# VHH binders against EG45-like domain containing protein 2 (EGC2), part 17

Target 1, 105 residues: EG45-like domain containing protein 2 (EGC2), of Arabidopsis thaliana (Mouse-ear cress) (q9zv52)
Amino acid sequence: AQGKAVYYDPPYTRSACYGTQRETLVVGVKNNLWQNGRACGRRYRVRCIGATYNFDRACTGRTVDVKVVDFCREPCNGDLNLSRDAFRVIANTDAGNIRVVYTPI
Key: E = the ipSAE of ESMFold2; O = the ipSAE of OpenDDE; V2 = 0.75 times the mean of E and O plus 0.25 times the DockQ between their complexes.

## First folded at step 16 (VHH; framework vhh_gocatamig_d2)

Design v2 (from u6 with S103D D104S; at its last look DockQ between E and O 0.80; V2 from the best seeds 0.00; counts 0 for: pae E 5.8 > 2)
Fold by ESMFold2, look of step 16:
Structure v2 (fold): chain B 105 residues (1-105), chain A 121 residues (1-121)
Amino acid sequence: as target 1 above (105 residues)
Amino acid sequence: EVQLVESGGGLVQPGGSLTLSCAASGFTFSDYTLAWYRQAPGKKRELVAGIYSGGYTVYMDSVKGRFTISRDNAKNSVYLQMNSLRAEDTAVYYCARVEDFWDSEGAFDYWGQGTLVTVSS
């Protein structure tokens, strides 16, 4: 599936799904992916395919595996709101807003 | 050692209200997802409402706007406020600790003894 991703800063310990959790490679998801909480605990493999704007070298070429821990509260400008730790695996954080492919795992 | 004890059930007229309570012990309450299920005679148990350890709540469609689940981690308790009760809400209500309340057939959860709610004509 293709979509847009943005990121958010730590801490990630408290989320909609979990009162306490320790993973750093995590994601919040937009309404259609959230599915009224059914998304909690799902895992995706995510790869950057480019910035949404002209931005040279936005993508690292790597993938990252993330766990859904939260919904992306409005205003949610992406389909995936990746933790900063996850985002920086696949993209330059200065790009801010990237296109991604994400696959359930 | 895990114990869930429901209370607050009873007989109520249509349109009435009840508050169900569930006192929990034997585990770190704040780390777990809690849910209310119900079972009417001749039917399987069904999810009524759930509350994740992070506080996000979910409801079955037929109770949205009428029922409210809440938790008080300091009192190790979960509640179900039931308003605008209907005859179809008649059931035994169970408090449960669940890993995934959407996938209950494949999981073994902890359950209380249940509390009967009867909504009479």
Scores: ipSAE 0.064, ipTM 0.482, lowest interface PAE 5.8, mean pLDDT 85
Fold by OpenDDE, look of step 16:
Structure v2 (fold): chain B 105 residues (1-105), chain A 121 residues (1-121)
Amino acid sequence: as target 1 above (105 residues)
Amino acid sequence: EVQLVESGGGLVQPGGSLTLSCAASGFTFSDYTLAWYRQAPGKKRELVAGIYSGGYTVYMDSVKGRFTISRDNAKNSVYLQMNSLRAEDTAVYYCARVEDFWDSEGAFDYWGQGTLVTVSS
């Protein structure tokens, strides 16, 4: 699926699913992906396909695997709220908001 | 050994309130999802409310706004506050430890003995 991704800063301990969690490649998902908590523990492979706004060279060309640990809390400006660690694998954090393809794995 | 023991059930009039308690032992309570199920006579057991280890809660539609699930990890307990009780809430209520909250057929779950809640005028 395609959507938008933003990121949040560490610590990444917050988790509606698991309480305090220690993984660094994690993601919160918007409500339609959250599915009332069914998304907990799901994994996605995420790839950047461009910047949401005007920003040159937003994508790194890499992919990242992330674990769903939370829902994207309001205000949520993306379909995926990636950890900074996950976001920076696939994109320049200065882009802020990126277009992504995410595939269940 | 995993053990769940429910308490707090009883007879109550419509519009009344009850609080169910479940005391858990035999596992790391804080790591697991807990839930309340209920089974009325002649009906299938159904999910009433669930609470993830992280605190996220879910409710069946018919109890939203009336029931509240909570947990106290320090006491290894999960609770179900039931307000505005209705006749259709009459059932045996079960406390459960749930491995996979949404996969009831394939998940390994533990259940208590249940506690009867009767709502009648």
Scores: ipSAE 0.382, ipTM 0.756, lowest interface PAE 1.1, mean pLDDT 93
ESMFold2 (binder alone), look of step 16: mean pLDDT 80; pTM 0.807

Design v3 (from u6 with D100E; at its last look DockQ between E and O 0.62; V2 from the best seeds 0.00; counts 0 for: pae E 9.1 > 2)
Fold by ESMFold2, look of step 16:
Structure v3 (fold): chain B 105 residues (1-105), chain A 121 residues (1-121)
Amino acid sequence: as target 1 above (105 residues)
Amino acid sequence: EVQLVESGGGLVQPGGSLTLSCAASGFTFSDYTLAWYRQAPGKKRELVAGIYSGGYTVYMDSVKGRFTISRDNAKNSVYLQMNSLRAEDTAVYYCARVEEFWSDEGAFDYWGQGTLVTVSS
């Protein structure tokens, strides 16, 4: 599936799905992916395909595997709100807003 | 030893309200997802409401707007506020510690002995 991703800063320990958790490669999802909480614990492989605007060198060419831990409440500027740690694996954090392909794993 | 003890059940007339409580012990309560299930005579157990350790809540469609699940991590307790009760809500209600709500396997982690709710004229 294709969508947009943004990121959020640590800490990631408290979230809608978990009171405490220690994984750093995590994601919050917009309502269309949240599915009334069914999304919690799902894992995706995510790859950057470019910035949503003109930005040179937005993508690293790597993929990242993330666990859904959170709900991204409106206004949510992406389909995926990646942890900064996950975002920086696949993209330059200065890009801020990227296009991604994400695949269930 | 993991223990879950439900209370607060009883006889109530249609349109009435009850609050169910579940006291938990034997585990780090704040780390776990809790849920209420119910089983009516002659029917299979079904999920009523759940609350993730992070506080997110889910509800069966037929109870949305009428029931509210909550938790108090300081008291190791989970609650079910039941309003606008109907005859169809008559069942034994069980408090459960679950890994996830949405498969039959998630429903069998640990559960209590239940508390009876009877809604009758």
Scores: ipSAE 0.011, ipTM 0.378, lowest interface PAE 9.1, mean pLDDT 84
Fold by OpenDDE, look of step 16:
Structure v3 (fold): chain B 105 residues (1-105), chain A 121 residues (1-121)
Amino acid sequence: as target 1 above (105 residues)
Amino acid sequence: EVQLVESGGGLVQPGGSLTLSCAASGFTFSDYTLAWYRQAPGKKRELVAGIYSGGYTVYMDSVKGRFTISRDNAKNSVYLQMNSLRAEDTAVYYCARVEEFWSDEGAFDYWGQGTLVTVSS
């Protein structure tokens, strides 16, 4: 699927799914992906396909595997709220908001 | 050994209330998702309510607003407060340790012996 991704800063310990969690490549998902918590533990492979706004060279060309640990809390500006650590694998954090392809794995 | 022991079931009139309890042992309770399932005669087991280790709760649509799942990690217990009970709530209720909620029924690795809830006039 295609959507938008933003990121949040560490610590990444808060999790509606698991309480305190220690993984660093994690993601919160918006409500339609959250599915009333059924998304907890799902994994996605995420790839950047461009910047949401005007930003040159937003993508790194890499992919990242992330684990769903939370829902994207309002205000949510993306389909995926990636950890900074996950976001920076696939994109320049200065882009802020990126277009992504994410596939369940 | 992992054990889950349900209690609190019984006969109640429509509109009545019951509180089910589940005492867990044999594992780190606070690390796991817990859930209540129910199975009526001739029907499939269905997820009633679940509570993640992080505290997020889920409910089947028919019990929303009537049932409340909660947990007490200090007591290694999970509870199901059932209000405004209906005849269709009659079932054996099971406490379960849940591995995943990826399906509607969820995936569990352990559950208790169950406790019967009968709602009848």
Scores: ipSAE 0.059, ipTM 0.494, lowest interface PAE 2.4, mean pLDDT 91
ESMFold2 (binder alone), look of step 16: mean pLDDT 80; pTM 0.809

Design v4 (from u6 with V58I K64E; at its last look DockQ between E and O 0.40; V2 from the best seeds 0.00; counts 0 for: pae E 7.6 > 2)
Fold by ESMFold2, look of step 16:
Structure v4 (fold): chain B 105 residues (1-105), chain A 121 residues (1-121)
Amino acid sequence: as target 1 above (105 residues)
Amino acid sequence: EVQLVESGGGLVQPGGSLTLSCAASGFTFSDYTLAWYRQAPGKKRELVAGIYSGGYTIYMDSVEGRFTISRDNAKNSVYLQMNSLRAEDTAVYYCARVEDFWSDEGAFDYWGQGTLVTVSS
């Protein structure tokens, strides 16, 4: 599936799904992916395909595997709200808002 | 030993309200997802509402807007506030510790004896 990703800063320890958790490669998802909490614990492989605006060299070319731990409350600027640690694996954090491909794993 | 003890059931009129409580012991309560299930005579036990360890809640469609699940981790307790009760809500209500609400093989590890809720004129 394709969509947009943004990121959020640490700490990631408090989340909707788990109360407290220690993983750093995590994601919050928008309403249609959240599915009334069914999304908790799902894992996705995510790849950056470019910035949503003109930004040179937004993507690193790497992928990252993330666990859904949270939802992204409306208005949500992306389909995925990646942890900064996850975002920086696949993209320059200065890009801020990127297009991604994400697949269940 | 894991224990879940439901209380608060009783007889109420249609349109009335009732609060169920569940006291838990024998495990680290804050680490687990809790749920209320119900079983009406001749029916399968069904999920009513769930609350993840992080505090987010889910509801089956027939109760959303009328029932509220909540938890108090300091008291190792989960609650179900039931408003606008209907005859169709009559059932034995069970508190459960669950790993996955949506598993077809069974959604819960442990449940109590249940508490009866009767909604009648």
Scores: ipSAE 0.013, ipTM 0.385, lowest interface PAE 7.6, mean pLDDT 83
Fold by OpenDDE, look of step 16:
Structure v4 (fold): chain B 105 residues (1-105), chain A 121 residues (1-121)
Amino acid sequence: as target 1 above (105 residues)
Amino acid sequence: EVQLVESGGGLVQPGGSLTLSCAASGFTFSDYTLAWYRQAPGKKRELVAGIYSGGYTIYMDSVEGRFTISRDNAKNSVYLQMNSLRAEDTAVYYCARVEDFWSDEGAFDYWGQGTLVTVSS
């Protein structure tokens, strides 16, 4: 699927799914993906395909595997709220908001 | 040592209700996802319901709306309230500590001895 991704800053220890968790490559998902918590533990491979706004060289060309641990609380500016650690693998954090392809794995 | 002990199984008529309990020990209960599985004769063990450490629950489609999983961290226990029971719910039900519902890599589960639920007229 295609959508938008934003990121949030550490610490990543708190999560709706698990309470305290220690993984760093994690993601919160928007409500339509959250499905009342059924998304907990699902994993996605995420790839950047461009910047949402005008920003040159937003993508790194890499992919990242992330685990759903939370939902993106409103206001949510993306379909995926990636950990900063996950976001920086696939994109320049200065881009802020990126277009992504995410596939379940 | 991790230990899970199920109880509450028995014979019940179709449409009846039953509550299963699982007492856990040997680990920090509140940190873990718990689940109920079941295995009918000649069939594979299948997930019935799960409850994450954060409290969110998941259900198999066939039991959605009829079964309720809950946990009491103070009692180190997980429960399965089963309503509107059907013949096809007949199985040995197992309590499990689950590392990850979605990952086969590096995940491990602990299981109890199971408790038999028989739904019959």
Scores: ipSAE 0.160, ipTM 0.572, lowest interface PAE 1.7, mean pLDDT 92
ESMFold2 (binder alone), look of step 16: mean pLDDT 80; pTM 0.807

Design v5 (at its last look DockQ between E and O 0.67; V2 from the best seeds 0.00; counts 0 for: pae E 7.1 > 2)
Fold by OpenDDE, look of step 16:
Structure v5 (fold): chain B 105 residues (1-105), chain A 119 residues (1-119)
Amino acid sequence: as target 1 above (105 residues)
Amino acid sequence: EVQLVESGGGLVQPGGSLTLSCAASGFTFSDYTLAWYRQAPGKKRELVAGIYSGGYTVYMDSVKGRFTISRDNAKNSVYLQMNSLRAEDTAVYYCARVEDFWSDAFDYWGQGTLVTVSS
């Protein structure tokens, strides 16, 4: 599926699913993906396909695997709220908001 | 060995309340997701409520607002408070340790406890 991704800064303690968790490649998902908690533990492979706004060279060309640990709380500016660690694998953090393809794995 | 033991079931009138308890042993309770399932005669077992290790809870639509799942990690127990019980809530209720309580597969479950709602 395609959507938008933003990121949040460490510590990555936000976890409705598990409380405090130690993984660094994690993601909060918007309500349509959250599905009342069904998304907990799901993993996605995420790839950047461009910047949401005007920003050159937003994508690194890499993919990242992330684990759903929470829902994206309002205000939520993306379908995926990636950890900074996850976001920086696939994109320049200065882009802020990116277009992504995410695939369940 | 992992063990789950349910209790608290019984006969109750419509509109009544029951609290089910599940005592767990044989694993690090606080690390796992727990859930209550139920199976009525002639029907498939269905999820009633789940509680993740982090405390997030989920409910099936038919029990929202009436049932409450909770856990006490210090007591290695999970509970199901059932209010405003209806005839259609009649079933054997099972406590389960699960990886994903939305799937049909779960790791362990107890012997179950019968809840009968009848006038």
Scores: ipSAE 0.307, ipTM 0.677, lowest interface PAE 1.2, mean pLDDT 93
Fold by ESMFold2, look of step 16:
Structure v5 (fold): chain B 105 residues (1-105), chain A 119 residues (1-119)
Amino acid sequence: as target 1 above (105 residues)
Amino acid sequence: EVQLVESGGGLVQPGGSLTLSCAASGFTFSDYTLAWYRQAPGKKRELVAGIYSGGYTVYMDSVKGRFTISRDNAKNSVYLQMNSLRAEDTAVYYCARVEDFWSDAFDYWGQGTLVTVSS
């Protein structure tokens, strides 16, 4: 599926799904993907396909595998709120707001 | 050894209220997802309410607005506040430590506490 991604800074240890967790490649999801908590623990492979605005070389060309740990509280400007650590694998963090393809794994 | 001990069950009239408690031991309580399940005679066990280790709560549709799950990590306890009780709420209620509410994959459950809603 295609959507938009933004990112958030550490720490990632506390989330809606987990009181304590140590993974750094994690994601919070918007309400439609959250599914009343059913999303917790799901994993996605995410690839950047460009910035949502004109930004030169937004994507690295790599993919990242992330675990859903949270919902993205309003205001949430993306379908995926990637950890900064996950975002920087696939995109320049200065881009801030990117389009992605995400696939269940 | 992991233990979950329920209490607070009893006989109550329709429209009444009851609070169930579950005391947990033998694990790091704050790291785990807890849930209340119930089973009436001759029926399958069903999820009533769950609370993730991060604090997010889920409820079955028939109890939304009537029941409230909560946890107190300092007391290693999970609670179920039951209001506006109905005859169909009659069941043995179980406290459980779970991996996934939606697949019924749980590690441990207690002995249960009986709730009877009757005139």
Scores: ipSAE 0.028, ipTM 0.429, lowest interface PAE 7.1, mean pLDDT 85
ESMFold2 (binder alone), look of step 16: mean pLDDT 82; pTM 0.832

Design v6 (from u6 with D104E E105P; at its last look DockQ between E and O 0.61; V2 from the best seeds 0.00; counts 0 for: pae E 7.7 > 2)
Fold by OpenDDE, look of step 16:
Structure v6 (fold): chain B 105 residues (1-105), chain A 121 residues (1-121)
Amino acid sequence: as target 1 above (105 residues)
Amino acid sequence: EVQLVESGGGLVQPGGSLTLSCAASGFTFSDYTLAWYRQAPGKKRELVAGIYSGGYTVYMDSVKGRFTISRDNAKNSVYLQMNSLRAEDTAVYYCARVEDFWSEPGAFDYWGQGTLVTVSS
């Protein structure tokens, strides 16, 4: 699927699914992906396909595997709220908001 | 050994309130998802409410706005506050440690002995 991704800063301790967790490649998902908590533990492979706004060379060309640990709380500016660590694998954090393809794995 | 012990059940009039408690032992309580189920006579056991280790709560539609599930990790306990009780809430209520309360109960799920809640005028 395609959507938008933003990121949040460490520590990545907030987790509706698991409470305090120590994984660094994690994601919160918007409500339609959250599915009332059914998404907990699901994994996605995420790839950047461009910047949401004007930003040159936003994508690194890499992919990242992330684990769903939370839902994206309002205000939610993306379909995926990636950890900074996950976001920086696939994109320049200065882009802020990116277009992504995410695939269940 | 994993053990779950429910308490707090009883007879209550329609519109009344009741709080169920479940004391857990034999495992790292804070790491697990917990849930309350109920089984009415002649019916299948059904999910009432669930709470993830992270605290996210889920409720079945019939109890939304009336029931509240909570956990106290320091006391290794899970609770079900039941308000505005109805006759159709009459059932044996079970607390459970579950792998996934969205799935059918499995071999790795643990259950208490249950506590009877009777709502009757």
Scores: ipSAE 0.308, ipTM 0.714, lowest interface PAE 1.2, mean pLDDT 94
Fold by ESMFold2, look of step 16:
Structure v6 (fold): chain B 105 residues (1-105), chain A 121 residues (1-121)
Amino acid sequence: as target 1 above (105 residues)
Amino acid sequence: EVQLVESGGGLVQPGGSLTLSCAASGFTFSDYTLAWYRQAPGKKRELVAGIYSGGYTVYMDSVKGRFTISRDNAKNSVYLQMNSLRAEDTAVYYCARVEDFWSEPGAFDYWGQGTLVTVSS
């Protein structure tokens, strides 16, 4: 599936799903993916396909595997709100707002 | 030792209300997801309501709008407020600490002894 991704800064310890958790490659999802909490614990492989605006070399070419731990409460500017640690695997954090392909795994 | 102790069950008339409580000990309560399950005779144990450690609540459709789950981390307690009770709500209700209440129970899930709720005239 295709969508937009943004990121949030650590700490990631408190989340809707787990209260206290230690993983760093994690994601919050907006309402269309959240499914009343059923999304908690799902995993996605995420790949950057470009910035949502004109930004040279936004993508690293790598993928990242992330675990859903959180609900991205409105205002949520992306389908995926990646941890910064996950975002920087696939994209230049200066890009801020990227287009992605994400696949359940 | 992880302990979960339910209370508040009893006999109640249809349309009535009941509050179940679950006192937890032996773990850092605020770190864990908690849920209420129920099991009627001859039926599988089913999720009633869950509350993530972050505070987000979920409900089965059959109880939504009638039941409310809540937690008080200062008292290490989780509650189930049950309103507009019906005969089909009759069951043993279990408090549980679960890793994922959308999945089948596993070795890391902990259960209370259960408290019987009977809804009858």
Scores: ipSAE 0.019, ipTM 0.381, lowest interface PAE 7.7, mean pLDDT 87
ESMFold2 (binder alone), look of step 16: mean pLDDT 83; pTM 0.838

## First folded at step 17 (VHH; framework vhh_gocatamig_d2)

Design w1 (from u6 with D100Y; at its last look DockQ between E and O 0.07; V2 from the best seeds 0.00; counts 0 for: pae E 10.3 > 2, placed apart)
Fold by OpenDDE, look of step 17:
Structure w1 (fold): chain B 105 residues (1-105), chain A 121 residues (1-121)
Amino acid sequence: as target 1 above (105 residues)
Amino acid sequence: EVQLVESGGGLVQPGGSLTLSCAASGFTFSDYTLAWYRQAPGKKRELVAGIYSGGYTVYMDSVKGRFTISRDNAKNSVYLQMNSLRAEDTAVYYCARVEYFWSDEGAFDYWGQGTLVTVSS
């Protein structure tokens, strides 16, 4: 699927799925993906396909695997709220908001 | 009116078992996340276990493997099976309807009156 991704800063300890968690490659998903917690533990491979806004060379060309641990709280500016650690694998954090392809794995 | 009514609390010996029940009314039960919280004397209220509408469950670390939360949507009820009870499990246990787990205390929707669980020899 295609969508938008933003990121949030560490620590990533609090999560709706697990409470305190220590993984760093994690994601909160928008409500339609959250499905009232059924998304917990699901994994996605995420790839950047461009910047949402005007930003040159936003993507690194890499992919990252992330685990759903939370939902993206409103206001949610993306379909995926990636950890900073996950976001920086696939994109320049200065881009802030990127277009992504994410595939269940 | 949203109502949550807990039952099943009591005095048990260490190592004993107890099942708490919570009867809900006044809302579409199957659409909501339910949880058990507990508050011991002099301590803050803490999440014990939760169950999303989809059935996914979460537990605090100290009760994993001992407690089981479940729900029966047909009966508008949520349960907490507590096994291998310890003295530190002594608390007032509350049933709650919540938007999501691990939120700030101000984000909780509704609470029951609570039921006292005392674990003592």
Scores: ipSAE 0.082, ipTM 0.531, lowest interface PAE 2.0, mean pLDDT 91
Fold by ESMFold2, look of step 17:
Structure w1 (fold): chain B 105 residues (1-105), chain A 121 residues (1-121)
Amino acid sequence: as target 1 above (105 residues)
Amino acid sequence: EVQLVESGGGLVQPGGSLTLSCAASGFTFSDYTLAWYRQAPGKKRELVAGIYSGGYTVYMDSVKGRFTISRDNAKNSVYLQMNSLRAEDTAVYYCARVEYFWSDEGAFDYWGQGTLVTVSS
């Protein structure tokens, strides 16, 4: 599926899904993907396809595998709120807001 | 060895209340998501309510506002408070340890033996 991604800074240890968790390649999802909490624990492979605005070379060309651990409460500026550690694998963090393809794994 | 033991079932009139309890052992309880499922005769087992290790709760639509799931990590226990019971709530209720709630993905599940709840005039 296609959507938008933003990122958030560590720590990622407390989340809606888990009281304490140690993974760093994680994601929070917007209400439309939350599915009444069923999203928790799902994993996605995420690839950057460009910035949502004019930003040269936003994408690294790599993919990242992430686990859903959190709910991104409105206002949530993306469909995926990637951990910064996950975001920087696929994109320049200065881009801030990118378009992505995400695939269940 | 993972063990889940349900209790608290019984016969109740419509509109009544029951509290189900589940005692867990054999794993680090606070790390896991717990859920209550139920199965009526001739029906598929269905999710009733779940509670993630982080405290987020989910409910099937028909029980929202009537049932409350909770957990006590110090007692390794999960509870289901059932209020305003209806005849259609009659089922065997199972306590489960789940990774996540969708039954057709790669979740690893453990189930108790179940406790019968009968709602009858």
Scores: ipSAE 0.006, ipTM 0.307, lowest interface PAE 10.3, mean pLDDT 84
ESMFold2 (binder alone), look of step 17: mean pLDDT 81; pTM 0.817

Design w2 (from u6 with T33R; at its last look DockQ between E and O 0.87; V2 from the best seeds 0.00; counts 0 for: pae E 7.9 > 2)
Fold by ESMFold2, look of step 17:
Structure w2 (fold): chain B 105 residues (1-105), chain A 121 residues (1-121)
Amino acid sequence: as target 1 above (105 residues)
Amino acid sequence: EVQLVESGGGLVQPGGSLTLSCAASGFTFSDYRLAWYRQAPGKKRELVAGIYSGGYTVYMDSVKGRFTISRDNAKNSVYLQMNSLRAEDTAVYYCARVEDFWSDEGAFDYWGQGTLVTVSS
C-alpha cells in the first residue's frame, strides 16, 4: 500500500498499545489504519519513494521493518508516524514528510 | 496466583450512577490489557470496555459517552464509571485480564467472579 510518513522523537517505550516495550523501530498509525486498536502489534516493511514536496534525494534506498505501537491522533500529518530511528533508516530526516510503500509482514 | 476481585455492584434506579472496581494481584499489572465484560441472563458475555496497558480505551457503542474505564497502576486497580444507567445495563460485570479484546468470546486468560448490577425502578 502507498501513503505518507512523518516521524516523532524518542522515547517510544510507552504508547497507546503498550505499557512497556523496548523496540526503537516502531510506528504510530492514523485512524484509517488504527482499526480501534486492532493495529497494535502489526508489522510493516516500509520503503521511501520520495518527499511529498520538492526535496532532492529524500530517500536512502533502504527499507525498515516497524511494529505498530501507537495511535497518531489528529492532527496527524501522515498515514504512518515513524519513530525517528525508523525514519532515518529510509529517509533524510530533513525531508520531514515522505511518500512510502508499506507492506504487511 | 492471579486474582481479580470485582466490587461496587448493586441496585440502582434508571438514570443513576455506579462505580465498579477491580483489585488485581499476582501479576505485573501495568503490562496487561484489562477489560470489563458483562453477561445478562440468556445473553453471551460481551465486551463493555477495554483499556490497553498504554492507556488507550475502547468501548461498545451502546455505552459510549455513559461509561468510562480507567486504571490506576499504582493501586493495581481498574475501574468502570457507569452513568445514565438503563434497564438494559442489568448484568453481571466481570473484570478480566485479556490478550485480545477482539477475538471470539473474549480471548482472556483470567476473570473475576463478577459483581451484579441491577437497574430497576
Scores: ipSAE 0.012, ipTM 0.417, lowest interface PAE 7.9, mean pLDDT 86
Fold by OpenDDE, look of step 17:
Structure w2 (fold): chain B 105 residues (1-105), chain A 121 residues (1-121)
Amino acid sequence: as target 1 above (105 residues)
Amino acid sequence: EVQLVESGGGLVQPGGSLTLSCAASGFTFSDYRLAWYRQAPGKKRELVAGIYSGGYTVYMDSVKGRFTISRDNAKNSVYLQMNSLRAEDTAVYYCARVEDFWSDEGAFDYWGQGTLVTVSS
């Protein structure tokens, strides 16, 4: 699927799914993906396909596997709210908001 | 040994309030999802409310705004605050440790003996 991704800063320890989690490549998802927490533990492979707004060279060309640990709280500016660690694997954090392809794995 | 022990059930009038408690032992409480289920006479057991280890809560539609599930990891306890109780809330309420709130009734990991809640004038 295609959508938008934003990121949030550490710490990533607390999440809606898990009281304490230690993974750094994690993601919160919008409500349509969250499904009342059914998404907890699901994994996605995410790839950047461009910047949402004007920003050259937003993508690194890499992919990242992320685990759903939370929902994206309103206001949610993306379908995926990636950890900064996950975001920076696939894109320049200065882009802020990127277009992505994400596939369940 | 995993144990879940419910308490707090009883007879209340319509519109009344009641708080159920569940004391858990035998596992790392903070790592697990907890839930309250209920079973009325002649009906199937149904999810009333669930709480993830991270604190996210889910409720069945008929209890939204009236019931609140909460957990105290320090006390290894989960609670169900029930306000504005109705006759149709009459049931045996069960505390459960579950992997999936939405799984079939037989998919409970562990559940307690239940506590009876009777709402009647």
Scores: ipSAE 0.147, ipTM 0.606, lowest interface PAE 1.7, mean pLDDT 92
ESMFold2 (binder alone), look of step 17: mean pLDDT 81; pTM 0.815

